VHH binders against Proteasome assembly chaperone 1 (psmG1). Designs and how they scored, part 7

Target 1, 272 residues: Proteasome assembly chaperone 1 (psmG1), of Dictyostelium discoideum (Social amoeba) (q54wb6)
Amino acid sequence: MFGFEIQPVRSRNWEIEEEEDQEVVSVEIPKPSISFVNDNYKLEFNNNNDTPFNIIVSTNGSPSIFVKGCFESNQFDEIADISYSDIKPLKTTNTNTVLNNKCTVYRHKIEKSMIFITVQYDLPSERCFGFTELVLNTFKNVSQVLVLDKILNTHYLSQNYTHPIPPFTRAIFNSLFKNDYSLTPLESSNIIENLSASFLTICQVKYIPACSILNLYESHLNIESVQSFTPIVKSIYPQLFNNSSLKQEDITSQFKLMINALNKRNDKGMYM
Below, E stands for the ipSAE of ESMFold2; O stands for the ipSAE of OpenDDE; V2 stands for 0.75 times the mean of E and O plus 0.25 times the DockQ between their complexes.

## First folded at step 1 (VHH)

Design d02 (framework vhh_7nfr_2)
Fold by ESMFold2-Fast, scan of step 1:
Structure d02 (fold): chain B 272 residues (1-272), chain A 119 residues (1-119)
Amino acid sequence: as target 1 above (272 residues)
Amino acid sequence: QVQLQESGGGLVQPGGSLRLSCAASGFTFSNYWMSWVRQAPGEGREWVSSISSSGGSTYYADSVKGRFTIARDNVKNTLYLLMDSLKSDDTAVYYCARGGYRFLPFDYWGQGTQVTVSS
């Protein structure tokens, strides 16, 4: 584990500390906080836990819809919330969870090593480092991180214009991740930002394998964008699909409901 | 809006030299650590080098120590990577990134510039 308080003693450590203090003073960035649902979870994750965790982080939009539609409800225990003082949660019913403006941490009830973090607020780029550091300092002994994210088609650069018609997926991963899943790598000229960038980089530094799956999308979401995650997540974590009682038709209906709710919200907020 | 634009990549023979540049805009460049990160064909992204906001501290991956030099010009809002004694293993897309070093992760990458080291 490499946190700031447990950073290895180094001959140039004081120099790094001085420069970071100067940067922090120059740039005031809001810090995230984690709140556990109960003290039992707080104690469990603070104790010496030898269980290696697999973390799936889903960003707002199609990634969160995928996770909420496939795995929420009876398959998850809600264990924590990650919040910022300046990001106000929305009060919604369980039927409209994709509009909650909230970040919730779940543990899979059966596969207890699986941690899901659904980020349903728009997190500015300057906050992604602090968010990622909080996650990796909280869940010590991480085996692998999978980020489910998206990239706008207009920001995507293909090799000599050779690419599928959107929506489709690309993968980007650090040198520690083994691509045993036949994932199509993101073409090298593309820009990577936000949570995908912060998780890939911090995990590389902490020697944790990490992969980001990027759904390429147009301005409005469709069912195909959400469904693009299914074969990839099933390939990497097939055990997550072995005990589902939900019919595919019911999952598809949930995706459509959530997509319609998100698109309706975007239409109203478009010119703000 | 943060923008980072790399240039200076190209094809060189082993043992050759290249200078990469990164033009930064949309933020106060002099307040941020800056880094170079590369991605070789079929590989994930690898951190290469970082420089403090003032330019007073520089750090390098073991694979490039003694061969690469990172520098910055805060008046021109430009980051540089001077690459000497290039090896075939240095073949990669090189990205300019905001932030950096193992204790100060990155939050933004540029579009990248291709460096190819081959005969």
Scores: ipSAE 0.000, ipTM 0.222, lowest interface PAE 16.4, mean pLDDT 77

Design d03 (framework vhh_7nfr_2)
Fold by ESMFold2-Fast, scan of step 1:
Structure d03 (fold): chain B 272 residues (1-272), chain A 120 residues (1-120)
Amino acid sequence: as target 1 above (272 residues)
Amino acid sequence: QVQLQESGGGLVQPGGSLRLSCAASGFTFSRYYMSWVRQAPGEGREWVSSISGSGGSTYYADSVKGRFTIARDNVKNTLYLLMDSLKSDDTAVYYCAKSLGWYTSAFDIWGQGTQVTVSS
């Protein structure tokens, strides 16, 4: 049973032959595939001739809204998509990136060592290790991975039973990551899984420093949750903010627009 | 004293099978993800498989999927790796590793390793 999903099959000759074992069917876990925008990018990343990459992975929800709203689209080159055969992209306008149900890989145009991976689909736990392996096999020279993720506040366990008022952040990092940023560590009683867990595990094995920033949120998405990432990312990668022409009021407006679009999608789905 | 001790390695011919064990002590075994990691001669460490504290979730590297099975016995504080259809490329020292923190996947404790050699 362990390490294998088996689905019972309605009888298939199991009673016809004496001592014949009943046939079982395993459920195949879908594998991700990466598709580069052009052959030049594919060749460039296979050669790995650039300085080591810093990879920022943002999961669906507040992490992806933060990345998409905080930076101008013209600051990034879209270099690849990571897809699964059973995850269908949504038909959206180019201006509505939060609702696309896609995973897109971007490179910062000026800070060319900075790679952003926005995972805008809900990835099942059994697929996270395969996803992470694909990323780290594709970008072979990696100096650090930062995962922007979230955890529901009702699942958070505080050590002294005193809970901070959401939204707030916690960090979990492997032994190779140096906390020079005054990040508050996630309390040891908490459970971490999915992309945060898979990146921390595989990066530790590959000797890559990795850190996951967890936004603790209530049941509804709000602007304060998205904004909770700003001081942390600015502290770790201040260079990302040096070339931005966006004013704070523009960023706030983008966050509100994207939050509204995501909440509207979720509300509509409830009635179907 | 927190310890992980592997056993069950050895010499086997291609297509053969081996069962590795890892005895854990000094921590609450059932609360942590456990993993197998291997290192071939002259290579870096390669993650092989992980299992959640309860045993309800398992994960495998593409190179071993369908051939290896990870399991645990929380009563005996023992982690297992059942290896089938062994290939020469599976030759490596196999390490048992404990996750950092409760149910996290980052590693803080490693065993001494057990040698697996697949040769004709």
Scores: ipSAE 0.000, ipTM 0.271, lowest interface PAE 13.7, mean pLDDT 77

Design d04 (framework vhh_7nfr_2; at its last look DockQ between E and O 0.07; V2 from the best seeds 0.00; counts 0 for: pae O 15.1 > 2, placed apart)
Fold by OpenDDE, look of step 2:
Structure d04 (fold): chain B 272 residues (1-272), chain A 119 residues (1-119)
Amino acid sequence: as target 1 above (272 residues)
Amino acid sequence: QVQLQESGGGLVQPGGSLRLSCAASGFTFSSYWMSWVRQAPGEGREWVSSINSGGGSTYYADSVKGRFTIARDNVKNTLYLLMDSLKSDDTAVYYCARYIKSGYPLDYWGQGTQVTVSS
């Protein structure tokens, strides 16, 4: 009779490890700051009460590739950077690359009312509203905001839509924006987030017409996705394209260069 | 899943006061602007008030300015609307909303709470 001595399971005194109140160090989300390239610009925008601005904000990837590719460097004045203390710019050897992890503010040289903001990093939702406020507080008189953004194909399809054939573009806008351009509305508004969401919402409150144009992109960015912005932006701001000295072939070449750079980066697992 | 639940509505006389609450869950409440919108019978949705993520900035429709106060408690994940000096024209279903977008239903709004101002 092999008496299995049931060794009394010593009641592990669950020492209630006093959850050390992890001082949720409310890691204060760094606030964005705008730095003008010179004091003259700072003075100009601080005192500018009369000139309305049109702002085009492009998110990272295809939107910023579009902006930088469509508009030659000589068409823009770089006027400021928007930065976060915890977001470091990437060292770039080529000034034409969009993969610099910066947010640059440009003003068109001819159309001085046109402001371009290229955001080269992803902002989490908690930072997007602060970013938007900074922009709209800096440019006090804003007539309209256009956000160029993107939708990942997998996210779009998750909404039970059929796969659209590129080029694919959708729009979402606030109640103040007049869709005089026959923009196709986004079928599902709940997928909008980050900068698009923040600009649309804050602009609504501030009585600024705002629209987000979203192109479809895949894991490997194609030129069609980038080019999908062209007819839309031309329709809204034809003056931007009439004054361009760049040939279409040159623009296409720039797109390809930047797309290749981005795809290469992604393939290396370097995600911004 | 994002959830918003409004409460605090009711029947009140003109000149009276109400406090609406919106309990939020399923998202990082403190990261988002929040808004109150209302819909009167037969009318479209009307924006009432908005508050930024930190609560430092508040915005009001002209129709409610000086009478309504929007506030938030990010610890409790709750949005508030203090309504003073209520008028008959304030009668509506009040909704808490995270986003306000044109041409679309409000993103992530609650069931609303009825506010009726009647003598």
Scores: ipSAE 0.000, ipTM 0.223, lowest interface PAE 15.1, mean pLDDT 81
Fold by ESMFold2, look of step 2:
Order: sequence, then structure tokens, then C-alpha cells
Structure d04 (fold): chain B 272 residues (1-272), chain A 119 residues (1-119)
Amino acid sequence: as target 1 above (272 residues)
Amino acid sequence: QVQLQESGGGLVQPGGSLRLSCAASGFTFSSYWMSWVRQAPGEGREWVSSINSGGGSTYYADSVKGRFTIARDNVKNTLYLLMDSLKSDDTAVYYCARYIKSGYPLDYWGQGTQVTVSS
């Protein structure tokens, strides 16, 4: 997607109304599919497990870097891949797996009710509902969804005319999610049309508690944006952190490696 | 005070069509995203369709794509769901719902209108 192809708001003032019996020709929106790594996982979900799952969805960039760097790879089982026919995976080195253009589903080895979905490709707004529907139809018994997401600095509208100093986070949650964590709500002037919005909408309908954590980011990613997720995820799911052998210095080093890889790719490529 | 009132439900044969309406009042309708949600007997709620504030972007659940059309009339403050090629699985109470704001969770629901597809 090339920036600024989105039409200005003034073009949305034109009278747009669907007439009765009007033939509508639209581009078919690509649909996602899920592929499990083996039949054992596929069969497990077909049996409609008794224990509900908690799902953490991390979008491309700082949210997925947080997940990949904060937890050791040996803590996860890779269980599935969510793909689109028009999005090609990329081969990567060990130091830049964040650039692989894949969406991988992980299950925590110890906290087996915890599912992580690292979405490392960009999803335009028109695909977000289909993606969310696939996820929530695949995992039929879900107790809670946490979305780790971001909002671009130029789209953020402050309530008090001051630019917040990173790291900062904002939250949007449905009425079923109990905010026992002192989360700061996103100011009502802000509009989102991303994966957070689709998850919050469908979860509300399905009576699933859901929360989205958004950080502010610049096009040149900084470590504060990644680190901003740590205290929030730790407060919501402390069990994920109680047995970690990683030292903070090691986690910080992993964040820096992945951030440098993303910033280097963005500086060279068309995705800036 | 926000009010949402659904109408247009009824009994229809498989393959038939219905048009649901939702009259909105008590808020600036043209500023809000709207959704249709349904609940079949003995089942949980299912998201059906959403439409942005201007009507230019529409979204559908896989189960209804190509058969249902969501539309809005911002002059009449009315949301519509045109349902074609109805199946027995479409039998449900249909609710219209408003977002708190675009992209936020749904905050107000109508009373619902019953759609029954039976031969």
C-alpha cells in the first residue's frame, strides 16, 4: 500500500448511497486460510476442548517484536500458519525472522490455554473482519482476547493538545473486559479501522472479553514502543512471566536486533 | 437518548427475500458505524454485517456474503439489510447495533426483529 492513496475526507462528502437493485461490481476481498502443522493439532480443535483459550494477537511491527523478543522460542509450540494466497512468505535469517511476512500461531508449552498469533504482514482494513472471523471460528471456546496493536503518531489525536512522551499506551476494551489494570482509555476523538476494531466488534457480539493495547509509534521504530507492552501484558497475564529465565538485558538485546532489522528494511524498501 | 427500532422481519420460504429496516433516533446517525447481529434459537449471537458512517465500506460474515446487502440512508436515519437467497440457517432474531464510535465496540442494540425461513 503506497501512502496517501487514501482519499481525503472531502471526497467522502459526496452523496454515496446504494440504490435498490443496483449492480455493484467490487474487487473480491481475499480470504485467509489456516494450516495446522500436523493432524494432531487439527483434531484437537475439532473436539471442541473443555478448557477455554486466551488469545494474544500481535500486529506487524512493535507488537510482534515484543512477543518474539520477550519470550524464549523454546516456550512456544508453532501450531499453525494463517495465510493469504496473495501474500508470499519470505525466507529470513535467524536475526530477522520478524521480516518473514507470515502469520504464525503459537501455543505456550506450559500455559497451554495461551494462544499467540503473530501477524507479521500488513492487513488493510477490508481484510480485518475476515481474519478475525477465521480466528474466532477456529478457536471456538475463547475466554479472552488481547490485541497488541499500534497507532501511527500522525493519526493520534490528544485530548489536551500535548504530544504524549513515549513510551505510552492506550486501551480500548469491550464491556465484558474488566479493567482491573489501570489501563488508560484511548481518547474518544480517535478512530480505528484496524484489526483491533474487528476483534473488538466480533468479540462483543460473541460475548468474549476483549482488550486492545495500542502504542504510539513513528515510522522509525524505537525500543520504547516495544517495551511499552511489557508492564501491561505482565499485569494481565503474570503467569507468562513467572518462570522466565531471560534477563532484562537479554530481552533488550533481542528487541534491538529485531528493531534494527525492521528499520534497515524500511529504510531500503517501498514500505516506508 | 439513543433509540434503534428494527422492522421488516417475518416468515419466508427458502430462496426468498426480506428487507430489514432499523430506524435510528437520538444521535447523529451519519457519524456512526452500524452493524447487524443475529441470534438463532438456542444459539449465541453472530455478527452479520457492518457499514461505515458514509456507507462506502461494507463488511460481511462469510455465511452471508453474496446473499445479504447492508445499506444506510443518512437522510432518513435508517439502516437496512437486504436478504436474498434465504436459507433455514438464517432463521434468527436480527438486531441493529451502533458502535460507540467508528471502530469501537457496539454500545446500543435494538429490540430485534424475527426472521423465520421455513418451508
Scores: ipSAE 0.231, ipTM 0.676, lowest interface PAE 5.4, mean pLDDT 79
Fold by ESMFold2-Fast, scan of step 1:
Structure d04 (fold): chain B 272 residues (1-272), chain A 119 residues (1-119)
Amino acid sequence: as target 1 above (272 residues)
Amino acid sequence: QVQLQESGGGLVQPGGSLRLSCAASGFTFSSYWMSWVRQAPGEGREWVSSINSGGGSTYYADSVKGRFTIARDNVKNTLYLLMDSLKSDDTAVYYCARYIKSGYPLDYWGQGTQVTVSS
C-alpha cells in the first residue's frame, strides 16, 4: 500500500543459494569475440540484406570433420574467427585444420547465403548461450540454423529402451522447422545440451527455424559417424553437392586423414 | 496438460526489486531447461535468462547481467527470476518458457506476468 519495500537481494536469495550451495553459479563467464578477416566482410554482415543467411554450425569431432572434409578444400571463403581470450589456437599445417583449436566462420563460394561455423574447441556448457547470442547478433537476417552435433550413446534413451547400434542420427527442431526430409526425431525422453540447446532455445525466441542433427556415437571417432551427416545435409541443402568436382573417394580420404590426426592427438594429449 | 503459471509482477519504482515465480505442472520439471523471456509493448520477444535442468548453470542477456538472478526449485517445480536495480527499460510482460524438446509441445509459454517500472 505505501509502496514497494526494497529488500537486500542477498537476504531474499539465501534460500535459492542453499539449493545450489555446491555450484559456482556466480562466476563471470568469458565472452566470445568475432574477428573478420577484413573490414569489407564486417561491413557486409552488419547490413540487413534482403537475402537471409542459412547457418550451419558444426561442433568439434565428427560434425566439423564432415564440414571441413566435404567443403573446405576450394569451396569456402574464410570470413571470420570466433575466439575466447582463454582458449588458445594451435599452430597447424593446412592439411590439419581440424587440430587448430579454433572456431572459423566460412561462407560458401557459390551459395553465398550459406554460412558455416566450425567450432573446433570444446566449448563449456556455460558459454554456449553467449556464443549463440554473438552469432545471431552478427548475422542478423537468418532464415534457418542447422546444428551438426553429437551425443554419447550412454546418454541416449530410446522410447522402448532398445536402440540401434551406434553410429546413428536423431533430429530435434523447433515448430518453425519443416521436416520435409524424413529426419528421425529425437525420442521425447532425451534432453540436449550445449550448442544444440542454446541455438534451438534462442532461435525459437527469435522466430528462426532451427534443427539440430545429433550423431549418436559409442566411444571412438570413426568414419561412419562422419558419413552419417552426408545424406541428411544432402536432403536439406542439395545445392551444396550439385557442382562439386570432388569425388567421393577424395572426400572419404579427407575424412580418414582428419580422423587419424584427431585420434593421434587425443592419444598423446589426454591429460585427464 | 503442460502448464506454466507466472506470478510476482507489479508496479515498482526505478531501482526497486521484484521476485517472479513460475509454477510448472504436467511434465518432469527437473528434466528440462527453463527460460525467462520478456516482451515490451509493441516490441518483439527478448530472451532474458536460462537455467539448466539441475540448476547449476545459468545464462543471462547482456541487458540484465549483474541485476537479475535465475534459480529453480526442482522439489517445488518452481522457476524464479530475482530482479534487482530495475530500470524503466525492464517494463514488459515476463513469460516462463520450457526448453524445446522432441515429443513435447514446442514453444510452451505461460500466460505472463506484467512488470512495470515507473516513478
Scores: ipSAE 0.333, ipTM 0.712, lowest interface PAE 3.9, mean pLDDT 79
ESMFold2 (binder alone), look of step 2: mean pLDDT 84; pTM 0.850

Design d05 (framework vhh_7nfr_2)
Fold by ESMFold2-Fast, scan of step 1:
Structure d05 (fold): chain B 272 residues (1-272), chain A 118 residues (1-118)
Amino acid sequence: as target 1 above (272 residues)
Amino acid sequence: QVQLQESGGGLVQPGGSLRLSCAASGFTFSDYAMSWVRQAPGEGREWVSSISWSGGRTYYADSVKGRFTIARDNVKNTLYLLMDSLKSDDTAVYYCAKGYSRTLFDYWGQGTQVTVSS
């Protein structure tokens, strides 16, 4: 028996208190909004659709470079933007969209059930729940969510304190996701945060299978970090690569251009 | 800045009891709901329990209801999970999390191992 059971909290009358909000916040957390490119998309996605969607969410850095380098322009239809009133898009003279401080929603041109969400702004931790809720309320029939994310090597804790040479990947998934892909699970001592945490948690509650793929990297981004997603995404969604019109050499060239642009920004301390 | 440190796990016989603790720092603990989540070997993460910011509301997964009690001490910035009548199926790494696991997860702790066996 545990002796603490007599007084579980220091406030003894907590069971008598009024019903409470999940959190007490000192200021209102800004809410995201979704803006569709045209009224046809708005109408399509606001109706209850029988089509189950697979959603791939990619965070800043190697995850977004992977998605944009593999699929952007040739295989994507831009359908919506997710914005906050206090997060301002960046104006650029380049056609390169990696450094835009935007969140864009794409649908694959051929695999119409595949939705991609590239989150290219730094989303504060307190906003990740609202962001995730907006996504899952917008795309109501979701069969699976895959989050492409990253974790800095210095923050990674291995089981035996032996570190594989970065870059490498780990997976974390809810109880509904079946690991038929030989993914290496993230070691239990590690912390997950932000969009990976909010998607895994909310998807579990909504009975949606979800998996986050974490690329472990050093501070300076390299092509191997981006390429670490390729075998995993091919294993989970092989159909995405069957209809590619791009040669592997062209994809590699796009990765290099985007990496160089992001590293120049990171060297100036703008974002990681 | 935000830190969550779990402790109190260990090896226990079926029918035994354990008390898990989570020390929180780097945020105003008393302003946030808190949760416990577990992960068994080879499985995904399973929500176990949540408690509101004041402790006035508690929630439990069906698998642990009546056996586990979630509690908090807002003066000590500590979250507790009191586990009674432990079963082999309770064997998992237990994680402390900021927010309600059913609607909001901002932060996960590093975890503490609970093993229920002979």
Scores: ipSAE 0.000, ipTM 0.174, lowest interface PAE 13.1, mean pLDDT 76

Design d06 (framework vhh_7nfr_2)
Fold by ESMFold2-Fast, scan of step 1:
Structure d06 (fold): chain B 272 residues (1-272), chain A 119 residues (1-119)
Amino acid sequence: as target 1 above (272 residues)
Amino acid sequence: QVQLQESGGGLVQPGGSLRLSCAASGFTFSSYRMSWVRQAPGEGREWVSSISSSGSYTYYADSVKGRFTIARDNVKNTLYLLMDSLKSDDTAVYYCAKWYGSIDYFDYWGQGTQVTVSS
């Protein structure tokens, strides 16, 4: 028998519920669903597990701006979207914005083993593990996961005089990930939640190397926050930059456009 | 030094209940997210459940949701997994895991406790 004292307390309406043959209603956390752009991709990813995938997951804000500014339109094939019935895309026709409230799955046009997942909605903490399970059940042969994420400057970091002035990056990774990239590990007193937490946890369980890169920022979204990912992603996946037709000045211009779009949003509490 | 010690496993019939415990030492238990992970014979590892440092947020694999409850006692430095309505598919070694990350910093696994569900 379990030793906890707390037992579910019957409602004052318990007898009425019993008389009406009413079952106890529990509110379920909504589950994600994946929709492929075409049946060829659906068949490929369900039946062809021979090719190991590298997955890059980017969260809302600076991580998604980095991915979409560097790669989206000229280097990516859109293969799927991940949606929730209660999270609605924005009704805008502006395709150049990072404010679409969508999660899109891309495959690199040349590096076919590279999968990018841009999560541009605010995913509640209780949904992150279900989201991660869907991803890893869909892309079954995964060699590595890299999460691009962000964190507000923590109280611990503000107490330590050895830390640089934000923005800067820290890494947290599971025992299977080899840090051959001179990444600075996140200090042990810091707490990680949400998608970084769920991917690192589930990947460790499934024997998949995983690393989360955290952009530590003060309060304002700026270009330095977005650019903080460039040397790290280039170090881990240099092949992603060998096939780019875009000049750095064009990439920088895309970053600035996307930052300006986010900064003009009336609901600044969700993104800054 | 980080130490995690699981207990509470055993043989139980389908539909039965078990309570697993994990005693933690060598780190500030109340500051870290904790998880339960299982491995069935001949299968890979499967994540079961996680709990936030405060205990305010809990997460479950679809296969155990509604049957298992994760809990923690930060005063006793103990993690729990309360398992109801056990099924033969729940047969596995159950591991207590400290927060993810590099083994040098955050990753640590216990020795495991065997749960066998059979008639």
Scores: ipSAE 0.000, ipTM 0.405, lowest interface PAE 11.9, mean pLDDT 76

Design d07 (framework vhh_7nfr_2)
Fold by ESMFold2-Fast, scan of step 1:
Structure d07 (fold): chain B 272 residues (1-272), chain A 120 residues (1-120)
Amino acid sequence: as target 1 above (272 residues)
Amino acid sequence: QVQLQESGGGLVQPGGSLRLSCAASGFTFSTYAMSWVRQAPGEGREWVSSISPSGGRTYYADSVKGRFTIARDNVKNTLYLLMDSLKSDDTAVYYCARLYYGSFTKMDVWGQGTQVTVSS
């Protein structure tokens, strides 16, 4: 009956070891920080906000290309960066916006309740809970979180031993998220990690509906991986696509440019 | 439903060995740091060992350091405690516990416990 209560320290040995462990943990796990692009945004989001936010978190690779390629630069206000002292931004050109090794927070210019967080650095699993807490503490009133993520096909398990040829998508969501979108659930034998896991877990305890969309891929980034998010995001947030001045051919061209930039970087990385 | 289920306890002679297992269900096991906590008869709960979500970091109480090994299998959703060179003062009920955020002070899910008795 008492199994779920936070327990106080019970002995001196327990107290001493706990104190040493806290010191070791604080040395080993860098903490994230949020920096607003101006003081007006800092003041707006530090006050108690009555406005409920929908947050879309996109991880590195196809999820971030999807978000950046689908929306015109004029549709986003850049409001903040989330950084770590040991993760250094890369200098980028206008043609290489997906190669910045940054985490940027955007607000949609028209749909003011929509917050986009593009995580374009590799975040170790032990940092994901701290990252998630920073996000949810910053945007205090959250109605829903959608995580756009990916999973390598060789790590995917199916109970029936049959699966589509990658790329394809699976969804995993907490008990508060209602699947009114005909999303195909991730098979129960699979393990989720990193930001998908931390957002689903922390949102569950904070009573926030959350869903992660996992793009299953083989090894090489292709346009089909990026495009796999389109029908799903349109189903969940159709309002994001109602007033787009971009033609589908222009969006497709942006995807191709960003894919080529990431593939060239990955090829070049072997020549460091 | 979120659940932790321990097994592997029993009676052993001093100097003997035991392997405890904890099967996790109803949550994404690989995202949580995990801990073993014990309670000897008439004593309070004592932390024994903890392991990070990836298994890359392990921590031990001074009383068990060099004798016990904590391990996890994230594919099988199972936590292990390998106990060597057991002493009579290792006699306790051993609990599997889930930790918040890499902290060793905050535990939100507990197993039912498994009895370990070390006696001649």
Scores: ipSAE 0.000, ipTM 0.112, lowest interface PAE 18.8, mean pLDDT 76

Design d08 (framework vhh_7nfr_2)
Fold by ESMFold2-Fast, scan of step 1:
Structure d08 (fold): chain B 272 residues (1-272), chain A 119 residues (1-119)
Amino acid sequence: as target 1 above (272 residues)
Amino acid sequence: QVQLQESGGGLVQPGGSLRLSCAASGFTFSKYWMSWVRQAPGEGREWVSSISGSGGYTYYADSVKGRFTIARDNVKNTLYLLMDSLKSDDTAVYYCATSRYLGTVYDYWGQGTQVTVSS
């Protein structure tokens, strides 16, 4: 609903709507579970690690396409899957797993403090905080979290009634994150939701620096949206690009293939 | 001169209820997100719940969903946490905090109010 009402505990009213009473169904929100690829990883991450982790979380769409197209080719060790009992994985496809409806946790093979979490399912808003709690309880020593996310241009509120032409990026970060990267901050009138909101909120409470990079896009995904993450991630973590195994043409081809697959799936007019 | 003042804590038995309040002054309350954060003895801080400036959006930690309700009164500049079905694990000091965006900057914190759940 439009944001003018308070959200109190349900009060006892003399008039209880009949439709409301008849359709009262309470179901507990499903909780995420983490499954490690092998027992060695499970034991390693069950102990408090001396070296802090840097975590990059990429949401569904352009963020996950960026991570999988740019880094996945032989640069990652698959560590774990994060799953929900009611979210069914899709069979693997020739389109590099972009449509797998899974969440996979990777560790960079060379930069072993770097953890990547690609969230390739549409996670309902009520589950985002539980998801974030699981991640931060699993990786107990975290130096920084970077969330790669997206926002529809029609939901963006600029300070001057005019918008830059999409795609472009905005950053939102907690008080602990130092903006040494000339990131353009998100304008104060905007509301953040879902995984960007849950990671920034919980990281602030736990004294973990956190930043979300929001790609502003139009109704259909394009390659420029995916490529908008490159200069930003390279600025924050240049070490990730020192041992590039992929040619730019190959990366571009992967992005295009993944974009086409996602656009075909979403052509039904499904928005979240 | 921003001030946040919590109240309403106390001792309750398991299964009991409490209503926490946070009185805010010195800023435009209706423009800011408000949050409840708790800290149990010997533990780190745990985020509990957040509410948008308009009250249209609310979020809860998994441990409190279905038991706690966050609410605000923008006329009275007051934030509430209504706590039902209290458990021993809910024993903590509860803090009120404010931010421009959900979780990005906690501009100010209150002094906290103690909640103890025990027989």
Scores: ipSAE 0.015, ipTM 0.484, lowest interface PAE 7.3, mean pLDDT 78

